# VHH binders against q9y6x5, part 326

Target 1, 379 residues: q9y6x5
Amino acid sequence: LPPKLLLVSFDGFRADYLKNYEFPHLQNFIKEGVLVEHVKNVFITKTFPNHYSIVTGLYEESHGIVANSMYDAVTKKHFSDSNDKDPFWWNEAVPIWVTNQLQENRSSAAAMWPGTDVPIHDTISSYFMNYNSSVSFEERLNNITMWLNNSNPPVTFATLYWEEPDASGHKYGPEDKENMSRVLKKIDDLIGDLVQRLKMLGLWENLNVIITSDHGMTQCSQDRLINLDSCIDHSYYTLIDLSPVAAILPKINRTEVYNKLKNCSPHMNVYLKEDIPNRFYYQHNDRIQPIILVADEGWTIVLNESSQKLGDHGYDNSLPSMHPFLAAHGPAFHKGYKHSTINIVDIYPMMCHILGLKPHPNNGTFGHTKCLLVDQWCI
Key: E = the ipSAE of ESMFold2; O = the ipSAE of OpenDDE; V2 = 0.75 times the mean of E and O plus 0.25 times the DockQ between their complexes.

## First folded at step 14 (VHH)

Design J5 (framework vhh_surovatamig_d1; at its last look DockQ between E and O 0.72; V2 from the best seeds 0.00; counts 0 for: pae E 5.0 > 2)
Fold by ESMFold2, look of step 14:
Structure J5 (fold): chain B 379 residues (1-379), chain A 125 residues (1-125)
Amino acid sequence: as target 1 above (379 residues)
Amino acid sequence: EVQLVESGGGLVQPGGSLRLSCAASGFTFSDYAMSWVRQAPGKGLEWVATIKQSGSEKDYVDSVKGRFTISRDNAKKSLYLQMNSLRAEDTAVYYCAAKYRYWEAFFEPRSFDYRGQGTLVTVSS
């Protein structure tokens, strides 16, 4: 039987939630599979960029989805979460579902993973759901399992996306134990439902399942605001993205805009594009604006107003609070193995290996994930 | 041409009730998540409540939970806010807002695709 893989994302699932909250269903999943305790994601630690990095193995500068809100200086096009379906934005890379379904006797299915409802390189996922946040987890799971069981050519790669705990993490903050405990218990129940459904349909023993996330969440506060209007008038720049990494397109001389911002707050780093730290791998794309502002952890950049967010993400990818986890179960994976860390870009070459696909050029290292796999020698 | 037209604002006493309405036109209403945002005198925009496309999922800022109810009628292309047990702090201009696609929380009032002109609610003894 051809190898099959289901990739599941629970958005904003911070790695240390596993240690600070109870997950009986997820812990049973881990016990019979593998855990990577934290996954070092890519800068900026936002939803669209990191989901695309998982499925391409590329840094954001290389795949071109550099933020949730973007401007392309060459074409003068704008991208946002309500204007994300133009293939132009996605075509700088080839995601794994495209490569997979172009193989003989293979198809791909998707329940709302970012980009799967876009015809990337004139190729859209063989089976997909258009994004709609009102569609329940149960309906997403029912569609995915129907496609895995009944499609010809068979679905060998499937994705499933869920908005929690990210939405609640923004609303309450990760330090709100009462509300986050309730939210995370619901997510554990959904994981239990997932495993139970796969068992009842006879998929569990021969399907590889990865449960992961794109980023974590850090606590915000009304006492940690950076007011840009105190430092610079709106007329001097176009704001492409605001917080916690602001993307600034100068309307006047770039040096004048930089000088107005450079001492705005001790809790914000101001970078000219050429001065962005090399460790971010966030410089070599026209969609990265001439000036970026990077807030310190837990600080929020605002425009002369308060913020209602109690949790946020997008910060420096070295911060443990920004790191998700990865768990996996299936015939390709060891049982009962725990691994400390991998890079999020390493997931792509591992998935290509499991599916027998030739990976496109990427930034991942297959060697980092070999210890998770039964067919590899671990060192 | 996209239009969002709010109505139902007015002067009420503390503890009173109002029902706000928003009539939408010029876009496919059922494809959009709908929100109420407000701006109190001397303050910035504040997200109040959101209802997803089907009407099955609702969320509220904590200060209005249990007092306000958001609803929608997709056939009539209308959004509603039932406001009970009103307080002086609820005094604001209330805006109807629409978002086509949103991957994160709807409590970011600056990120909406469309916003109406607003209706004034004044809570005063």
Scores: ipSAE 0.259, ipTM 0.697, lowest interface PAE 5.0, mean pLDDT 92
Fold by OpenDDE, look of step 14:
Structure J5 (fold): chain B 379 residues (1-379), chain A 125 residues (1-125)
Amino acid sequence: as target 1 above (379 residues)
Amino acid sequence: EVQLVESGGGLVQPGGSLRLSCAASGFTFSDYAMSWVRQAPGKGLEWVATIKQSGSEKDYVDSVKGRFTISRDNAKKSLYLQMNSLRAEDTAVYYCAAKYRYWEAFFEPRSFDYRGQGTLVTVSS
């Protein structure tokens, strides 16, 4: 039988939550599997980009999902979290579920993972749920496990997505121990439900399961705001994305716009597109706007209005607060092994290896995950 | 064309009550979480309340908890805000707003997919 893999994402699960809170179910999962303590995600550290990086192994400039909000100047199209269904935005890469599904005697399933309800390269997951935030984790889990257990051709790759603890992180801030403790306990309970469901169905021993996240969360404050209206007239530019990385489309001379913004705040770096640091791998795509603003950790870019966010993400991907974790269990993985760090793009070649798929060209390094796998040598 | 049309605003004395309504059209109302936001004179836009698609989950800003109740009727494509025990600080233009995905915080004006033109609520003696 072909190997099976379930990829689970809890949005906005900051890596150090594991050190600061109790996770009985997740710890048991880790004890019987492997843990990567820190996963360096891709810049910008947002939901759509990083989830697509996980399943493509590509940096944002390569797979083309460069933000949660995008604008294409040629087609005049807009992308947003409520307008993500146009294959135009996704077709610059091939996600793993498409690759998997095109294999003989294999199918893919998805529960609300970004991009899974869109036909990409004219292929949509054999089984999928349209995104609906009101659908419970239990219902998502039930559908995924039903498909994993009863489908023909068999589902060999499945994705499961959940919106917490991200939403709560935004609301309460990651430093709110009381509220976040409650939220994270619920997440752990959901992991318990997942494990129990798999055991009940007889899937636990044979199914490879990865539990990960797309980004972390940093503490914000009303005292750390950058007001762009104090620096430049709104008529001089179009705002494509706002905080903590603003995408600026000038309506006047680019240099003039740049000069008005470059000294706007000591807590914000302003880059012309060609001057974006190489380490971000965020330059070589037409969907990246001519000017980007990058706020320092914990600072919020605003217009002449207030923000109630107490937590946010999207900052420099080198910041530990932006990093998620990865845990895994199954026949492909060691038991009781912990690893310090990998890059988020490394997950793709690992998953391809587990599933016996030929990977598309990607930015991941398979060597970084060898120590997690039982069939690989690790020094 | 997407439309959100608020109604029910007006002048009310402190301690009084108002019920705001929002009529939605031009999009699949039941697929969106709906919110009320408000802007007081000289202040920025403030999130007030959100109700998820099914109507079973509700969230409020702390200052209105226990006083305001958000509700929706998906069949009628309508959103409501029952406002009780109104205070002077509740004076604002109230906007109906819609959001499809929930992983982004809806505390900023630009976070909403759609927003109405607003209805004015004035609380004064």
Scores: ipSAE 0.402, ipTM 0.756, lowest interface PAE 1.3, mean pLDDT 94
ESMFold2 (binder alone), look of step 14: mean pLDDT 85; pTM 0.865

Design J6 (framework vhh_surovatamig_d1; at its last look DockQ between E and O 0.11; V2 from the best seeds 0.00; counts 0 for: pae E 7.8 > 2, placed apart)
Fold by ESMFold2, look of step 14:
Structure J6 (fold): chain B 379 residues (1-379), chain A 125 residues (1-125)
Amino acid sequence: as target 1 above (379 residues)
Amino acid sequence: EVQLVESGGGLVQPGGSLRLSCAASGFTFSDYAMSWVRQAPGKGLEWVATIKQSGSEKDYVDSVKGRFTISRDNAKKSLYLQMNSLRAEDTAVYYCAAKYRYWEAYYEPREFDYRGQGTLVTVSS
């Protein structure tokens, strides 16, 4: 009887792939549910920050996961592959699975969504998988569906994460029609498998399912490199993150470092922290470094001339190439409805509404998603 | 100036062993994932092995699994490749390569920010 929600992310799924490639299974899912054609994500348009924004409703400056690589100047901690599970990084916000887990007679489950293998506020989902990219989609799906069917207290909120099409988008670039067609067809088949599995288990009619993504992908090239070593000696700063948004911690006078970088390339913007555009909502956190460099779309900041990636993301969140989509199906959602755009932070208050949870303070606007929901007046 | 200096190459009989070393300077070694890549005559650059910043994650191309061991010493700013059961097909110039932090779901193992000049390994009777 309690409402249930499965949140699914296919990493790096650019919104216009829906127009440019065939998705028979996803289109059937949309036909019987809802589509948001473009989701405006948060700056920087990277994986960890945007996945956490979905589940907290917060801008990156507010939830504290400000990049995939971070340094906290107050504590002198580095976010790295050996300590990315330290709750310190994640505790500046309360993700929806924590709030859900703490409800009487409910639990949460997770298959590799960023942060779900961390005990945030001393709370971890009752059922979860430690991140391991070698685990197949089928195994992730089997675990999630088993937990949705066979748990006491019942699992009412579950997450499922998959690395494609992000990995292939980086490897081939989004403009490689032959390789991306093959990759995207495989993803559509996985969506078909998801729907069929839910139907076979009797979950389809009473489970709300959101299929979304964190960001898009833009084409890169060996002809579009910004060589940072040609502009500034490595000894003058600590590099916290590199591309396409570099995070620079000066070791010498900040103005000297800024001046060396200011005219390094016409294809990047150099910001002092206080000068970061307000529209980015990317200023008010100690983990945001004193200087950031923002490459133009399709440009790569390198220390030398080496780059083998043909696609990347992390750019300005106003760029359509950075935007994902959202599709949803279930008893909470209309059938056959299309909506043009929402902000990625709007997903959190919508999910809280569906689950009957009190949202924490957040940057989302419930009104932006009302038209998707059967129990709401569209305003 | 960033430097990566390989050593330990040479001529060895099939079935023999070599240990390659790479001394790094001019950057914060522990911030970089380190790789060995190789180039045989007339071929492109081939990835051999990668070790993450902390040394906790290692990966190898299938053709060298069980024969080669990558390691690093962050205090000494050094990267190593222990090469056992060498074959004629292992003949190549071996390069030490550094890539700043791998935080993405995908990375290209041959993508690097810095590389050395290489050390020649010749496996021949």
Scores: ipSAE 0.032, ipTM 0.528, lowest interface PAE 7.8, mean pLDDT 90
Fold by OpenDDE, look of step 14:
Structure J6 (fold): chain B 379 residues (1-379), chain A 125 residues (1-125)
Amino acid sequence: as target 1 above (379 residues)
Amino acid sequence: EVQLVESGGGLVQPGGSLRLSCAASGFTFSDYAMSWVRQAPGKGLEWVATIKQSGSEKDYVDSVKGRFTISRDNAKKSLYLQMNSLRAEDTAVYYCAAKYRYWEAYYEPREFDYRGQGTLVTVSS
């Protein structure tokens, strides 16, 4: 029988939550499997880009999902979290579920993972749920496990997505111990439900399961705001994305716009597109706007509006607060092994290896995950 | 075309009550979390309340807790805000807003997918 893999994402699960809160179910999962303590995600550290990086192994400039909000100047199209269904935005890469599904005697399933309800390269997951935030984790889990257990051709790759603790992180801030403890306990309970469900169905011993996240969360404050209206008139530019990385489309001379913004705040770096630091791998795509603004950790870019968010993400991907974790269990993984760090793009070649798929060209390094796998040599 | 049309605003004395309504069209109303936001004179836009798709989960800004009640009727594609014990500081233009993906920013005024033209609420003696 072909190997099976379930990829689970809890949005906005900051890596150091594991050190600062208790997770009895997740810790048990880790004890019987492997843990990567820190996963360096891709810049911008947002939901759509990083989830697509996980399943493609590509930096944002390569797979083309460069933000949660995008604009294409040629086609005049807009991308947003409520307008994400046009294959135009996704077709610059091939996600793993498409690759898997095109193999003989294999199918893919998805529960609300970004991009899974869109036909990419004219292929949509054999089984999927349209995104609906009101659908419970239980219902998502039930559908995924039903498909894993009863489908023909068999589902060999499945994705499961959940919106917490990201939503709560935004609301309460990651430093709110009281509220975040409650939220994270619920997450741990959901992991318990997942494990129990798999055991009940007889899937636990043979199914490879990865539990990970797309990004972390940093503490924000009403005292750390950058008001662009204080620096430049809104008639001089179009705002494509706002905070903490603003995408600026000038309506006047680019240099003039740049000069008005470059000294707007000591807590914000302003880059012309060609001057974006190489380490971000965020330059070589037409969907990246001519000017980007990058706020310092914990600072929020605003217009003449108020922000009530106490936590946010999207900052420099080198910041530990932006990093998620990865845990895994199953026949492909060691038991009781912990690893310090990998890059988020490394997950793709690892998953391809587990599933016996030939990976598309990607930015991941398989060597970084060898120590997690029982069939690989690790010194 | 997406439309959110607010109504029910007006002049009310402190301690009074108003009920705002929002009629939605042009999108699948039941798939969106709905919110009320407001902008007081000389101030920025502020989130007030959110109700999820099913109507069972609600959230409020602290200043209106216990006084305001958000509700929705998916069959009628309508959103409501019952405002009791109104205060001078509640004076604002109130906007109906919609959000498809709930996680990112129902607290961030600019990140709503759709927003109406607003209805003015004035609380004055």
Scores: ipSAE 0.493, ipTM 0.784, lowest interface PAE 1.2, mean pLDDT 94
ESMFold2 (binder alone), look of step 14: mean pLDDT 84; pTM 0.863

Design O1 (framework vhh_7uia_1; at its last look DockQ between E and O 0.67; V2 from the best seeds 0.00; counts 0 for: pae E 7.7 > 2)
Fold by OpenDDE, look of step 14:
Structure O1 (fold): chain B 379 residues (1-379), chain A 124 residues (1-124)
Amino acid sequence: as target 1 above (379 residues)
Amino acid sequence: QLQLVETGGGLVKPGGSLRLSCVVSGFTFSSYAMAWVRQAPGKELEWVSSISGSGGSTYYEDSVKGRFTISTDNAKNTLYLQMSSLKPEDTAVYYCARVQYTYHSGTWEPFDYWGQGTQVTVSS
């Protein structure tokens, strides 16, 4: 049988939740498969960029989704979560579902994974759901499993996306043990539903399943705010993205704007585009603005407005609080194996290997995931 | 033309055993996964067990693991559910179903054909 792969993302599932909360269903999933305890994601540690990195194997500067909010100065176009349907934003890379569909006797399916309801390189997933946050997990799961079981040509790659625990992390903060315990229990129950559905349909043994996330969550506070209005007049710049990484488009001399911001807060680093640290791989794209502001962990950049979020993400990708996990099960994976860490871009070449696809040029290292796979040597 | 017919249900004491059979006509097991589903009075349908078309993989709901065994006899076109260590909470109508998605009443359903069901009652 041709290999099949289901990629599942629970948005904002911080890696250390696995240590601090109980996940009986997920732990059972892990026991019969593999776990990567920490996945180093890409900078900025936001939803759209990291989900696209998972399916392209590219850093943000390379695939072109450099934030949840973007601006292109040449075309004057804007990108946001409410305005993400223009292929212009996605066409700088080829996601794995497109590659998969270009193969003979294969099709792809998607339930609300970022970019899957947009034609990329004039190709859209054979089966997909338009993004709608009101659609239940059950309905998404039902459609995905229906497509995996009943499609011609067969669905060999599928994605499933869910907005929790990210939304709740923002609302309650990750340190709210009472509320987050409730939220995470629901997530575990959904994993249980997923596994049960696959077993019910007779798919469990032959289907490769990856459960992962795009980023973590850090605790924020009203006592940790950086007010840009205290440092620079609003008329001197356009704000493209705000917190915790602000993208600044100067309306006056860039140097002057920089000088006004560079000492704004001891809890914020200010970079000219050319001075952005190399380790971020966040420089070589026209969609990155001339000045970026990076708040320290737990600090929020604001404009004379108080943030309502008690948790946030988007910070330095070296911070453990920003890291998700990866668990996997199926014929391609070992059973009962745990791995310490991989890079999020490493997932792409691994998935390509599992599916027998030739990967596009990418930033991932296949060697980092060899120990997870039964057909590879683990050195 | 496709038909599923369950038999083997009845009254049994707690701790007892029953063997359910489902005779199929109009198709072969090798092409489809098969499932047992049950419905207790006043409760929703509950998946119990599935077997792959090849018969190589079997799956069970947690509450029946270790007690129930699903199997097929291709020569007889029959699906089986061996139930042991039965409990009062196992009381339900048991249905055999073919695993195949079908669109019905505005929803995709995972089973396209069902039997009439057989009553299993576990009582002291």
Scores: ipSAE 0.657, ipTM 0.890, lowest interface PAE 0.8, mean pLDDT 95
Fold by ESMFold2, look of step 14:
Structure O1 (fold): chain B 379 residues (1-379), chain A 124 residues (1-124)
Amino acid sequence: as target 1 above (379 residues)
Amino acid sequence: QLQLVETGGGLVKPGGSLRLSCVVSGFTFSSYAMAWVRQAPGKELEWVSSISGSGGSTYYEDSVKGRFTISTDNAKNTLYLQMSSLKPEDTAVYYCARVQYTYHSGTWEPFDYWGQGTQVTVSS
C-alpha cells in the first residue's frame, strides 16, 4: 500500500550536459515527469559527501562525511574510498533507507549507493550489493528490479548508483566533446534500458523514480597546477586530502603552517578552520582539519608531479560547473513541469514526504520542492 | 504443474491482424505481471509488451505501440496480444511469460515460466 521510490545517481553528471548533448531517452523521461535544471550541492563537491547529503538532508559538517578522505584525531581512524566500511564514520546521521526499513512492513534495497553496504546504527539496507565497480549497470538494475518485485516485506525504497559520467569526465575533461558525446550517449541508452525494464516488469506506473547526480565536472590543465612542495616541507604537516580542497593537519604550530601556505598561489584560498566562509556550512565537525586549501575552478593542487586527470570536482559549490540536475517521474510527480533550482539537501524531505516517513532533523526545506509534487499546492 | 500455452499464431499478409492467446494454469493468474516476448530467427529475445500485476497498467516496446494491444480475461485465465498493422519485422516466435515473483536458485531472471511459443509469420 505505501508509495515506492527508486533513487538513481549517475555520478558526475553536470547539469549543463543536458543542454549541450543529446539525450532522447532522458528527455522523454523528463517530458512525462519533472526536471530541476540545477541542484546546488554541498561543499566540498565530492562523491561520498554529496551522496550522503541527498539521503540525510544534511550539510557535510552535520552528517560527518566531510570528504572522500578523512582522519579523526581522537580515535586515529582513517576513511577513504577503499576503506569506508567502519560505521563510526556514518553514524552521525540516519539515512533514509534506515528510517524506511524500520517501518512496519517495509524494506529497502540498494545497488551500490555510498553507505548502503555499511551497518549504520546497526542497520544495513535490507537487500544490497557490496560495492564493486566491475558489476555492470544491467546486473545492478536486474537486482534492484528483482527486489522491488519479489520481497517480503516489500521493498519501498531502492537506490541505484552508476560511476559514469564521472570516471570519463576525470579522464577526458568535460570540454572533450567527442569523447563525452560517446560517454553520454551510452548513459542515455542506460536510462532507456532502465525505463524499458520497469515497463517490462509492470512497475512503471506505480513507482516513483528520481534520476539525479552528486556533482558536475570542470576542465583541468597542466597549465593550472599548484605545487605544495614549492611552498612547504612535507615534515610540517600531515596531508589528509589533496585536491581541489586540501585538508592539512599541522605537525608544528598551526599559525606557522598557515603563514607558509597563505601566499603559495593566487589561485588558492587558505583557510584556518574558524575562517572558512559561513556559506560553505563546513566548519562544525572534528573531521574538518585545522587548515583547508581551496583551489580556484580548474586548478589542481599537486605534490610536485603531473596530474593524469583532465577533469575534476570538489570545488566551491557556488560554481555552476559543480551542479548536477534532478529529474523525476511517477505518481507523486507532475508531468511536464520544469523547475529552475533546488538545494541538494531539499531532496531528503521531499523523499520522506513521498514515502510517508517522518524526516529526521535536517537542513532541507520541503517548500522548495512542493511545485514538483501533485499533492501539494504550488504557491 | 504451472503451464502456459500459446495459440493464435500463423501466416498473415503485411497490414493484417492476428490475436495471440496464452492460457494459463497452476497459479493465481491475476496476481502476476505477464509479458509477451518474441524471437526472430537468429536474433535475441525481444520484449514486446507487459501487463502489470496490479491489473491496470499496460506497456509496449516502441516499435509496436499503437499496433499491438495486450489484455487479460481473468475469468478464462487468458492473456491476449491483439496485433494489427502487421509488418514483416514482426515475424517471430511469440512467447508468453510470467514475471518472476519467487526466487528459486541461481541468478534472478525477469521471467520464471515461459510458454512453448507460437509462430507468427508476416509475408506476402
Scores: ipSAE 0.017, ipTM 0.598, lowest interface PAE 7.7, mean pLDDT 91
ESMFold2 (binder alone), look of step 14: mean pLDDT 81; pTM 0.809

